# VHH binders against WD repeat-containing protein DWA2 (DWA2): the designs that were tried, part 14

Target 1, 350 residues: WD repeat-containing protein DWA2 (DWA2), of Arabidopsis thaliana (Mouse-ear cress) (q6npn9)
Amino acid sequence: MQGGSSGIGYGLKYQARCISDVKADRDHTSFLTGTLSLKEENEVHLLRLSSGGSELLCEGLFSHPNEIWDLASSPFDQRIFSTVFSTGDSYGAAIWQIPEPYGQSNSSTLECVASLDAHVGKINCVLWCPSGNSDKLISMDEQNLVFWSLDSSKKSAEVLSKESAGMRHSLSGGAWNPHDVNSVAATSESSIQFWDLRTMKKNNSIERAHVRNVDYNLKREHILVSADDESGIHLWDLRKTKFPVQELPGHTHWTWAVRCNPEYEELILSVGTDSAVNLWFASASSEHKTSESPVEASRQRVNPLLNSYTDYEDSVYGLAWSSREPWIFASLSYDGRVVIESVKPFLPRR
Key: E = the ipSAE of ESMFold2; O = the ipSAE of OpenDDE; V2 = 0.75 times the mean of E and O plus 0.25 times the DockQ between their complexes.

## First folded at step 4 (VHH)

Design R5 (from A11, 21 letters changed; framework vhh_sonelokimab_d1)
Fold by ESMFold2-Fast, scan of step 4:
Structure R5 (fold): chain B 350 residues (1-350), chain A 118 residues (1-118)
Amino acid sequence: as target 1 above (350 residues)
Amino acid sequence: DVQLVESGGGLVQPGGSLRLSCAASGRTFSSYAVGWFRQAPGKEREFIGAISGSGGSTYYAVSEKGRFTISRDNSKNTLYLQMNSLRPEDTAVYYCAAEGYSYGLDYWGQGTLVTVSS
C-alpha cells in the first residue's frame, strides 16, 4: 500500500523540540508535542492520525505554563505525561493529566499530578518504567539520577533514591532498559554509564565522547544504539563493549536522536542538526557471531541508508515511532512543523 | 567465514529483465540476514534491499520504484534479486552482502556487472 511522496503535516504556532507517541492509546495512533516559546503561552497538542491516514487532527490543545524542553507519555495511562520545562532562570519537571474525556474534551486545562522538585540546575529527561506498572520514574539533571515512586491517586511523587554521577561528568540523557527494569543507561560528556537501580551505583560504562542520545533495541536484549556529534550512530553489544558492532555514517553535522523501531528490529531512525531524518537498515546481529577484526570494517564502503527525509525548513529535534502502527513515525522540526511519514515501502509487501 | 558468490549479470536491453543469484556458504544460511547493494561508476555503494534469515521480513530502497524483488531459498542457500523493466541508469556492479560479526563487519561477494544498453 503506497502513499504519496510527502508526509502529512501539522503546524504548531511556536517553536518546539519534543514529541512522544501515546503508547497507552490502544484505539488511535496519537502523539503529544509541546511548545518552546519565550514570549507566548506554551501549549501541549494531542495529535491523532485519522482512520484513513490522510490527516493529523488536533484532538486536544492544552495550556502549559512554561517552555517545554522534553516530553514523555506514560506507557500505561494515555492521559498522563511528563514535561521538563524552563522557568526562564531555572528548570523544573512535572507529571500532568489530560482532562476527561481523553481526546474529546474542550477543556484547555492540564491537571498537575506531581512536581518532581529534587533537582538543582538543568534537568535533561524523565524516564518511565517500561514494564510492570507505571509507578516508578527516573529523572536526570546534569549531575544526578533521582528514582521516584508516583502515586497519581494521591497526586504525589516520593524520592526513593538520589545519586550523583560525578560533578565533572555532565549527564545529557538516558534510556530505561526494556529487558531489565533494574538497569538505566545515562549518557555523559565522556561515556555511556549503566546504573543498577537496586544499589544506585554505576556498574559499567562505554567510553564515548559527546553522546547525545541512546535507545535500546526492544527485540534484541543486548543491543543499544547511541548517537553522538563526532561520528554518528553506533550499535553496541553490551556483552562486548570494546568496539561497536556496527557504525552507521550518520548526519553531516551531529546526530541529535536515534530511535529503534518497536517491532522491526533492523529499522532505526536518526535525526541531526543537518535537517535530515534518516531511515537505516542495521544488518548487525552480533549475539551469536564469531568475532572479526574491526580494521576490515574501516576498509569497506557501505550504505545501509534506506531513505533520507529532507523536506524540513529548520533543525529536526523530535522523533517518535508509533507503537500502535510501527510503520509510522512523527518528526518535529524546531519551527514547529510536525510531519507523519510511513516506512511501509520498506516493509514486507503483498 | 561467510562466502558469497554472485551470478546472473550481463548485458540486457532497456525494458528487459534479469534475475541475479547469490550462493552462500560457510554458516547456516537461515541464521543471518542478506541483502543486495549496487555501485554505479562515480557513485557510492547503494542499498537495494534485504531479507531476514527466516524470509519473514523484506526491506527495499524507495529508489528502486517497485521494479525489484528480493527472495531467498534456504534449502538451496541462495539469495535472489529479480529485476524488471531495467533502465540504463540501473547499470552497476551488483553485490550481495551478509550480516557481519560483532564489530560491524559485513561479508561481501565479488560483484556481478549488469549493463543496460541498446
Scores: ipSAE 0.000, ipTM 0.183, lowest interface PAE 17.4, mean pLDDT 80

Design R6 (framework vhh_7qbe_3; at its last look DockQ between E and O 0.74; V2 from the best seeds 0.00; counts 0 for: pae E 7.9 > 2, grease 24.6 > 24.2)
Fold by ESMFold2-Fast, scan of step 4:
Structure R6 (fold): chain B 350 residues (1-350), chain A 115 residues (1-115)
Amino acid sequence: as target 1 above (350 residues)
Amino acid sequence: QLQLVESGGGLVQAGGSLRLSCTASGRTYAMGWFRQGPGKEREFVASISGSGGSTYYADSVKGRFTISRDNAKNTLYLQMNSLKSEDTAVYYCAAEGYSYGLDYWGKGTRVTVSS
């Protein structure tokens, strides 16, 4: 860690905003990150945590033609990922493939598997179906939700459906429901919208201003976490959406992203432009015991904040839990610094 | 909706200095300055991260211009020193607001450098 005073550090040459765990890599804790350079050729880095957990190594460095604003790794193929990118005055999205052999090639050339050409406006994200066995994708621009079928062998993507959220809705992102492959959440300036992929219609919504990010709890099928710029972080029971079931105090500036832990249902990470990463214990996402005694309840944590990571020189935008080693996360600050941290000391007792 | 208002433009002699300001109606993430000279495309000048920790400059202005911000005042600054006739342009403030990217733009402030 030549430049870091905490965790395991890795420096990109250029500013960056996006990082994704390589969920389909079942042998290693790996991350993909992409650069955001206005003048120079952009790069995608494949980062692997060493078997001893002490080094973060670049196992692949690939040329990317444009500024990368979002990146998501395929849940079923470790070589496949999507990027959302700027082409100057417009935005594009595409599916890319890492050259063989994975993590061992000296080739810097990504193969374009498919271009996602259904958008005229700004593209916010590409979501992969979380089942791990699906060729289905969702892409979102500020007005439209597009449902895709990807055929990686034929190097093509087909539009299955395209629907407008309406001219008065500015979509900013979303999340695919891991408990219902027919449901996607989309965030907007005024609400969180729930879309049924069988009909491509909005069937429900939560009225909430300036929601920047949402994530589903992987263990609790009705719990959604949202991040907004007005009041921080909220946990929602999707069966009773009038009020959140828990509020977590946000950051001292805007909260950019929130990430539920894939194994520990109580653990949530948040990142903000205040140059901090916060680790939270969200009791409302845990199993409630009907016979909890008043004495035991009085011993519960009054402050949900477990730890705050503040050793960043710039705003933190990127955040990813490792799916393989769920006590590990990667954070990315705007200056291109990736930091790997372990939350083992804060794990809940099982 | 986020509004950006630039100020500080004007006429200045070559070798002189000028300070531009841009005030945002609300919170912003990354911010930057772009310029468009007569008969040219809009070009990048400088940008600053949301915290102000990182700054980036076009090669043509590096060492002469300094970008800074005051988040308590929602204000972006560009200190321009050693001005050249080639710096004559309309200068635009850009900001990252609710959506990612520098998508919010001011109407510009004109800078004219006399040779």
Scores: ipSAE 0.205, ipTM 0.617, lowest interface PAE 5.7, mean pLDDT 84
Fold by ESMFold2, look of step 6:
Structure R6 (fold): chain B 350 residues (1-350), chain A 115 residues (1-115)
Amino acid sequence: as target 1 above (350 residues)
Amino acid sequence: QLQLVESGGGLVQAGGSLRLSCTASGRTYAMGWFRQGPGKEREFVASISGSGGSTYYADSVKGRFTISRDNAKNTLYLQMNSLKSEDTAVYYCAAEGYSYGLDYWGKGTRVTVSS
């Protein structure tokens, strides 16, 4: 009942859905976010957490032609990011460059580095290769995956390969395996599909309806987390995918996104259409060392929920850990409210 | 696939009221109403978030129209009050699909406002 925000807030003027950590910014904790106003007056905001950690400052505000439904910062170049956009019958995805490192006289225009124009339908996501070569991308529409090579100097993106997932799958998104740059997980209405980029073929799948989002664990090589709209959060050991190795309750409405912490391997965040952000501790299930009190351990119900952040007025769609400060995350609700929180109280102290 | 069925259109006098409904055959996220008047382009009327917590309106209808939803019934509503002749249009229900964007559209329901 007694409310008080502990987080640092920033307000966008318009509806918004997407936020991305600027992983390549080694000097500041920064995020990119974009709006989906139904009038063609959309914006990208570059946000920086102040050095004292008390304010979220707008370092750049850039015009964008259409509604932004997805946005991803390049993991290797802090000036480069992708958007997925749509308005009615128009659609696209593009790679953008922030035109100057610092704001000067009046530079508010994004430079379009490349258009991802090999799709014949709405594009659902763009994935950046997390390691190896910073010029590789995957984009997906409902039926196709396209593998790209980006050349910023030629302002072009070249198709390396393109493959159909088939008409029965309706791809919606995915994640690039940080432990194997040849492997991508793609989400669909009926499954999580695992694609080998060398052959552009599916080599495995997990049959599960309504998977919205997946993320790979950066520290546990074979662990994938999935969010189902209606059945919560599941952890998968990709060596044996018949059953999940752990289930988390998720949200009281649809679980929209999950994110594994980039440094603390047991920490998972989720967001949902129930206007909440949930912080989970997913303990290792590999060994159960007998404690000094096994009877107490057998009676004690393990509660994996470390915290629930509920001071939002609408569904939370955007979620990003900071790679630079991995105890920091940003959340974004549909009404355009960005909130920065620290999970430091839940970390071990030494 | 997700199906959207509008209902509640008809003829009303200027200054009158009308309530439109849109029933979805399954899961929906953000939803909205659009309209297309005689000889005009389709235009945004109102939208509502998946939770129902946020609503947005075109300037031409703000204060007169109210969008709402009942997620238990998968139904979207548009309460239209103080109707004017320029509100005459076919009204379309739209919903966010499994992929991003407002991908699903109803066939529309006709609203005619007479003087």
Scores: ipSAE 0.121, ipTM 0.564, lowest interface PAE 5.7, mean pLDDT 84
Fold by OpenDDE, look of step 5:
Structure R6 (fold): chain B 350 residues (1-350), chain A 115 residues (1-115)
Amino acid sequence: as target 1 above (350 residues)
Amino acid sequence: QLQLVESGGGLVQAGGSLRLSCTASGRTYAMGWFRQGPGKEREFVASISGSGGSTYYADSVKGRFTISRDNAKNTLYLQMNSLKSEDTAVYYCAAEGYSYGLDYWGKGTRVTVSS
């Protein structure tokens, strides 16, 4: 079913790759997005879904000095977010605060709360502790993990610990375990690494090449989903890491990112360079009902692809579920198009 | 490590055309061309998205240059038409590899436009 573009659109002036749910905004469904412009000053847009859900409005427009390659909203303050940005020679990261009051004027300037200056190499990501009360964050470069404490009042971030992942593995990103605040997954060219933040040691790893992105299931403990560039999407049970629990085909080109729904444990979104967003139904139940004949099991294989959104003109890099309205997601294509969609028709009937 | 190799540079008369190629040793996402003229800083020329669905150009080359790519061949192209003396530069290919950002650079190919 070619689902016609029932989505609500918003256009950025420049290219973009990153979008984040403003989780701390309990009153509105809001997203932050950042531009990637090589020519002009870059921008951060605070987008808000209208009360009627029919329009996506720019609530705030802020100047950002550099190309934004990643952006993440803090879970504890709707005004606080991180960016990974180009510095010309490398990539850095900083924590920003949206000023109050703020308007739609480009004249609004972000306040830099802290610079994450402990890295020598290219920073790949900033992860916020999923605990809503935590001021802790992790930054990663290609070789190192840095564990930070943010003091918003002092406008500073302090390094709590730093560890090298070794030269053999180039780190590219990661995810913070929502079920264990002391555990982080880091992606590399050759593996998913699991780090204990208490010891700053790698405790385990999944050997898998070209893992682009990972996300934890928020409802199911020990379930991790990975997007692999060429091999699609894999669901992992972290208790049994030798084989994925489920494999999804992903995208027709490169699978770029995956996001687990914050409320519906079976729903997964993915984006890719095939200019599509895919909605998946994935069940982590390894219980091979042994009893049904292989023939009957094959017939009942429900197509795990629930829907494909293909009304994009370029690669889709950005993806975020709304934490406030878990049936809503935002996607971002490279050309700066933001689309808000609802998956209500695909929700399991209570 | 991803390697980029440029080719196609040379001497051309003003008003002439030249096609540059850049071959990558592996998978790339976004790619682009930059140039550095004598005594000038390196400047952006053109970029293309991973899928090839979007292209961007510097104002100075818009309408004259065309960037394209063949992902099956891991090759980036720059068709340069109506060349001007101001286009004289070393042209560099840049690519986004496994890690995001244009972190990989070629050694460059020299383009000289004679009056």
Scores: ipSAE 0.382, ipTM 0.721, lowest interface PAE 2.2, mean pLDDT 90
ESMFold2, look of step 5: ipSAE 0.006; ipTM 0.427
ESMFold2 (binder alone), look of step 5: mean pLDDT 87; pTM 0.894
ESMFold2 (binder alone), look of step 6: mean pLDDT 88; pTM 0.901
OpenDDE, look of step 6: ipSAE 0.333; ipTM 0.690
ESMFold2, look of step 8: ipSAE 0.013; ipTM 0.471
ESMFold2 (binder alone), look of step 8: mean pLDDT 88; pTM 0.902
OpenDDE, look of step 8: ipSAE 0.023; ipTM 0.553

Design S5 (from A10 with D101E E103D G104S; framework vhh_7pa5_2)
Fold by ESMFold2-Fast, scan of step 4:
Structure S5 (fold): chain B 350 residues (1-350), chain A 119 residues (1-119)
Amino acid sequence: as target 1 above (350 residues)
Amino acid sequence: QVQLVESGGGMVQPGGSLRLSCAASGFTFSDYYMSWVRRAPGKGPEWVSTISSSGSTISYADSVKGRFTISRDNAKNTLYLQMNSLKPEDTALYYCATGWEYDSSYDYWGQGTQVTVSS
C-alpha cells in the first residue's frame, strides 16, 4: 500500500527463506512457508489471510525434519507441496501432504508422498507443471534437470528423464512456461537456458551473466522477466532475444527474485539484497497501448518504479503474489518475518 | 503441419489384447518423446505411457504397468501400444501425443481411437 510497509505481519520462530501462495486454495488467500533452523526442529506454517484482511492466521503448523531451502505448492491440490531441504552434508527434495481436514487438523505430522531421489548434487528448486491437470514436476540441481511423474495415491514419483545441463553450467533455478507446458527456463551463471521437454534438449538460450531468477508473464505469452547481479531486472520478448525489451534498475545490489503478477500484466515485484521489495509498472509487457490518460502514461514511462517497501530488519528472499487476490503479496525476510501488503492503490485499472 | 493419427482400437473381452498404432507426420518424429494418453467416459485425460526419442527410456502409469508395452519405429514414424490383460477400467479414447502431457490448446493431439473392454 502507500506510505511504506503498512502491512500485516507474522513472525516465524526461526529463520526462513521460502514462501509460496497456496495456488489450489480457491476459498482463502493462503501461504505456505518453511523454516531454516540448524538447532531446532523445522516447521512448515500454513498461513491464511482473515476474511476482513486485517490479520494473518496460522491454520496449520507442521513438523519438518530438515532445513527448508525451497518450497512450492501444488497448483491442483491445496494439501500437496514440495520442499528442497538440507540433510547436513547434502540436499534432498520431497513431496508432502498436509493432514486432513485442510486447515482444520490439530495434527503436526506431514505425510511424505514421495522422495525425489535422483540428485547427488545441491538441489535448487522443484517446479510444478502450471497446468491444473498435470502430475508432472521438474527438480533441478546445479548440473541436472530431472522430469518426474507424481502419483500421490500410490505415494510414488517416477523419473521420466534426467538430463545434464553441461559441465560449464551451474544451474540456480528456473520457471515452467505457463503458456507452453513443453518449455522450461533454467538459470545459470552465464545464461538463461530454454529446454524443450518433448526432446529433453536445450533448444535456445539468452546469454546473460549471473541470472538469479526468472518468471513468466501469465497474460503475455512471449514475455519473460529475469533478475541478475549486474543490470537488475530485464523484460525479454522470447521471439526476439538479442536484446531485452525493457530494463528496470532500482536495487542497490543484487536482485534476488522477480515475480510477475498473475492478473495485472504490467505489475512486477522484485527483491534485492539491499533489503528492498520493489513494485514496478512495466509498460513493455502490455498488449494494448493505452488505458490511461496521456499524463498518466507519460509518468509511468519516466518512472517505472511504483513503490519501494524497505521496512525490513533482515534480507528479503521470499516473495509470492496471491493468485486468489492478485492485489495481495507476501514477503519473507530471513529473520522469519512474513509481511502481507496490498498494491490496490497502484492497480493499472481502478 | 503436425498430424497424429491413432488406430487399432476396438471392442474386446476382459483379459483380451489390442495393439494401438499412431502414425506421425509433419515433424521430425525421431527427435520427440512420445506418449499415450487416455480419456475415460466422463473423466479428464490420464497419462498412460511415454517413450524417449531413441526408445531407450520408457515409463508407464502404475495402472497399466506390466500389462502394456510402448514401442516406436522411427523409420516408419509410428508409435505403438501393445495392451494385454485388458480390464473394463481400460475403456477409454486413446490419444497419441508429443512429449509428456496432453495440452488441448495444441494441434499435436490426434483424433483418438476408442478401446472398449466389455462383452
Scores: ipSAE 0.011, ipTM 0.420, lowest interface PAE 9.7, mean pLDDT 83

Design S6 (from A10 with Q1D M11L P14A S35Y V37G R39Q P45R T50G S59A D62S S85N; framework vhh_7n9e_1)
Fold by ESMFold2-Fast, scan of step 4:
Structure S6 (fold): chain B 350 residues (1-350), chain A 119 residues (1-119)
Amino acid sequence: as target 1 above (350 residues)
Amino acid sequence: DVQLVESGGGLVQAGGSLRLSCAASGFTFSDYYMYWGRQAPGKGREWVSGISSSGSTIAYASSVKGRFTISRDNAKNTLYLQMNNLKPEDTALYYCATGWDYEGSYDYWGQGTQVTVSS
């Protein structure tokens, strides 16, 4: 008897590295995940948490032509999502639509809404505008940031602007600022860069090597969280970027991804190549005073690590909070195993 | 009872070097950011350098970048500042500090160690 396991499992047939909550699904806690099979046709799975929360059900299974390296759902249309995929020699990106009726169709065919063809280099991410405008997208390759307008009715995407980050700064990913629709963070080999989408110019940067992932705090407009290869997890106050306001130890190996909770500003999830998912309480994200005395903080003896989830056979790369039920997250290990967990026992008091 | 005790200051000629030390006690040194600040006669306090709890994140004021090196030894509860190519304008009382608020104020300060650079 293993008594302590509360996770709900779902096995994909193939290896996978990306999962996204379906942010626009207001009726169900749902996730989209895509495979990266080298030998077979690839798949996108629409997964729905049952009404009792005891089962993860496949409500749609769709054919995808290429290996899927990244996937993001539209924040405004539950049928629309983006994939970043391998074309063999390069990476491409496209916007897809789930057949109607959503979650009830017998069709396995995705409609291609638009191909994002402005990149010569390898595309590494597609970011959706998080607040109030579903028709804007950012895509990045190692050198270029491209700003798009999407018209899903006309099944087309238009380039609004394209700018180079320069030859000395390879972009690896980013995050769209949920508190300022004109601001995007982009990670590079040597820095986190902040770009103004009105001018397509870099406004400022944080000098930080080997950053793998960044995420914005959805409740605290000045807080950005970063994950890197050397020192784990850092919380940054964007008003004062000389030092992080808090460090979390991260993982025994590289911290691959970090995700701020959409409702609870102190809760952060991280995943690493050590096959662990860690749940953190980041006190610097709280509305409470961040300049607590070292003696008082030491006397409280607060461990920032709330829980570690270690029931994985392979590296965990995929991680998503549910926007609908923010005490629920999905994790995805490279062997294709999806696990749903509840963090209800660890929720901060309000 | 937080105590920060600086040492290693002195008189040095322009172009010379000094190494400052700060011995920390009364708190878990390895869990906190540490900083060096300075105050020259007739001027306000100036932030010089800072280092994260693990030592992974380091920053310097533009006036000292390339000349000063901050480091820490968590096993010895000690913070260091290696100062090279010293200039007369580096003459100041140097103090270590821990804690940092949004206004750039420090929660705990040492008494300081005097550095005097002769022309």
Scores: ipSAE 0.000, ipTM 0.222, lowest interface PAE 16.2, mean pLDDT 81

Design S7 (framework vhh_7b18_3)
Fold by ESMFold2-Fast, scan of step 4:
Structure S7 (fold): chain B 350 residues (1-350), chain A 118 residues (1-118)
Amino acid sequence: as target 1 above (350 residues)
Amino acid sequence: QVQLVETGGGLVQPGGSLRLSCAASGFTFSDYYMGWARQVPGKGLEWVSYISSGSTIEYQDSVKGRFTISRDNAKSTVYLQMNSLKPEDTAVYYCATGWDYEGSYDYWGQGTQVTVSS
């Protein structure tokens, strides 16, 4: 299925794989994206959607010393974000601050707030505590979870705890539970692990091969969505993890990422190596479920695949909903092309 | 885990027939509805047919009289017999299942391609 709105494009000069909405920007729909270039110094772009939504404008362009493999904005400070980067010999992570005034400075210099120097292996992500009032961070390498306290005024980060996931688990990423600040999900080649941050122990796990990505439903406190190389996309009720509550057919190739919509509990974005971004309606997430026949209910609601966005010349790895305007998402293909799409035509009937 | 595996798709000439099969596992098959939906180029995803645990059957108007859905609870398999196929029936066909009293569990197969061409 092809369709939707015409995308608004922005081209980075270099290859890129990561994009994050600026969660703490209350005034604008904004995104941060970072480049992945071996030959040149790398960049972070602050992108802002214009009034009326017709243009994506670069409001900041900042030098970054290394290839950027992951990027996440702070949920409480629009100037603060994390990067995971390659030094050639290893992976590192750091917390950066955009120069003042935010989005209005001609300075290209990021201030390093803290270096997250507790990993000897390949660090793969940094997760921010979603409560908005917390200075807490989680970083993950292939074997370890590290729990941090960030003091941005002192420009330092303190390790609160470090724990091994075990030698048979190669961690690849995770998500912080937005409904329980003491819970983090971590993905591996063989499972999704649920960690209690008070004890730094895994409480539960879902045994599932080749899980690439997970995301929590922001409205439904027990729903987690996973993406894998087999069967595609799964919705899990964390109270009953023996089997998923809904399976969606996957991409033609591997599914790399899933993103639950921050306002519309039924809407999920996925991205695969087939260079497609799919917009899904996940009926198992709906508050508007009826006790009618499941087939009649499915017909009355929406078909699970709402739209497929396929106008990409390279693999799509970056995907972010806008928290400010939740009918907007940004996608990023490896060639450095950012596309903004509106899903207004596909919004569920409330 | 719930798994649905479709087979029986392929290339067929207009006026021909195909029989699709969906082998189900991981749940009590006889207690659930079974259905078929298809992804048609230019029209998106559309329901084709369903059969309930009590054998209540419904068809989309465009396939009524040409397609027949049936189930074999002993084999945990649902079938779609497609006769008098038209080029407009060209699609990826998906098997799906859910509960009779709720729309809370929707499971889909990977799909099987049906191409109707001379």
Scores: ipSAE 0.000, ipTM 0.093, lowest interface PAE 24.9, mean pLDDT 80

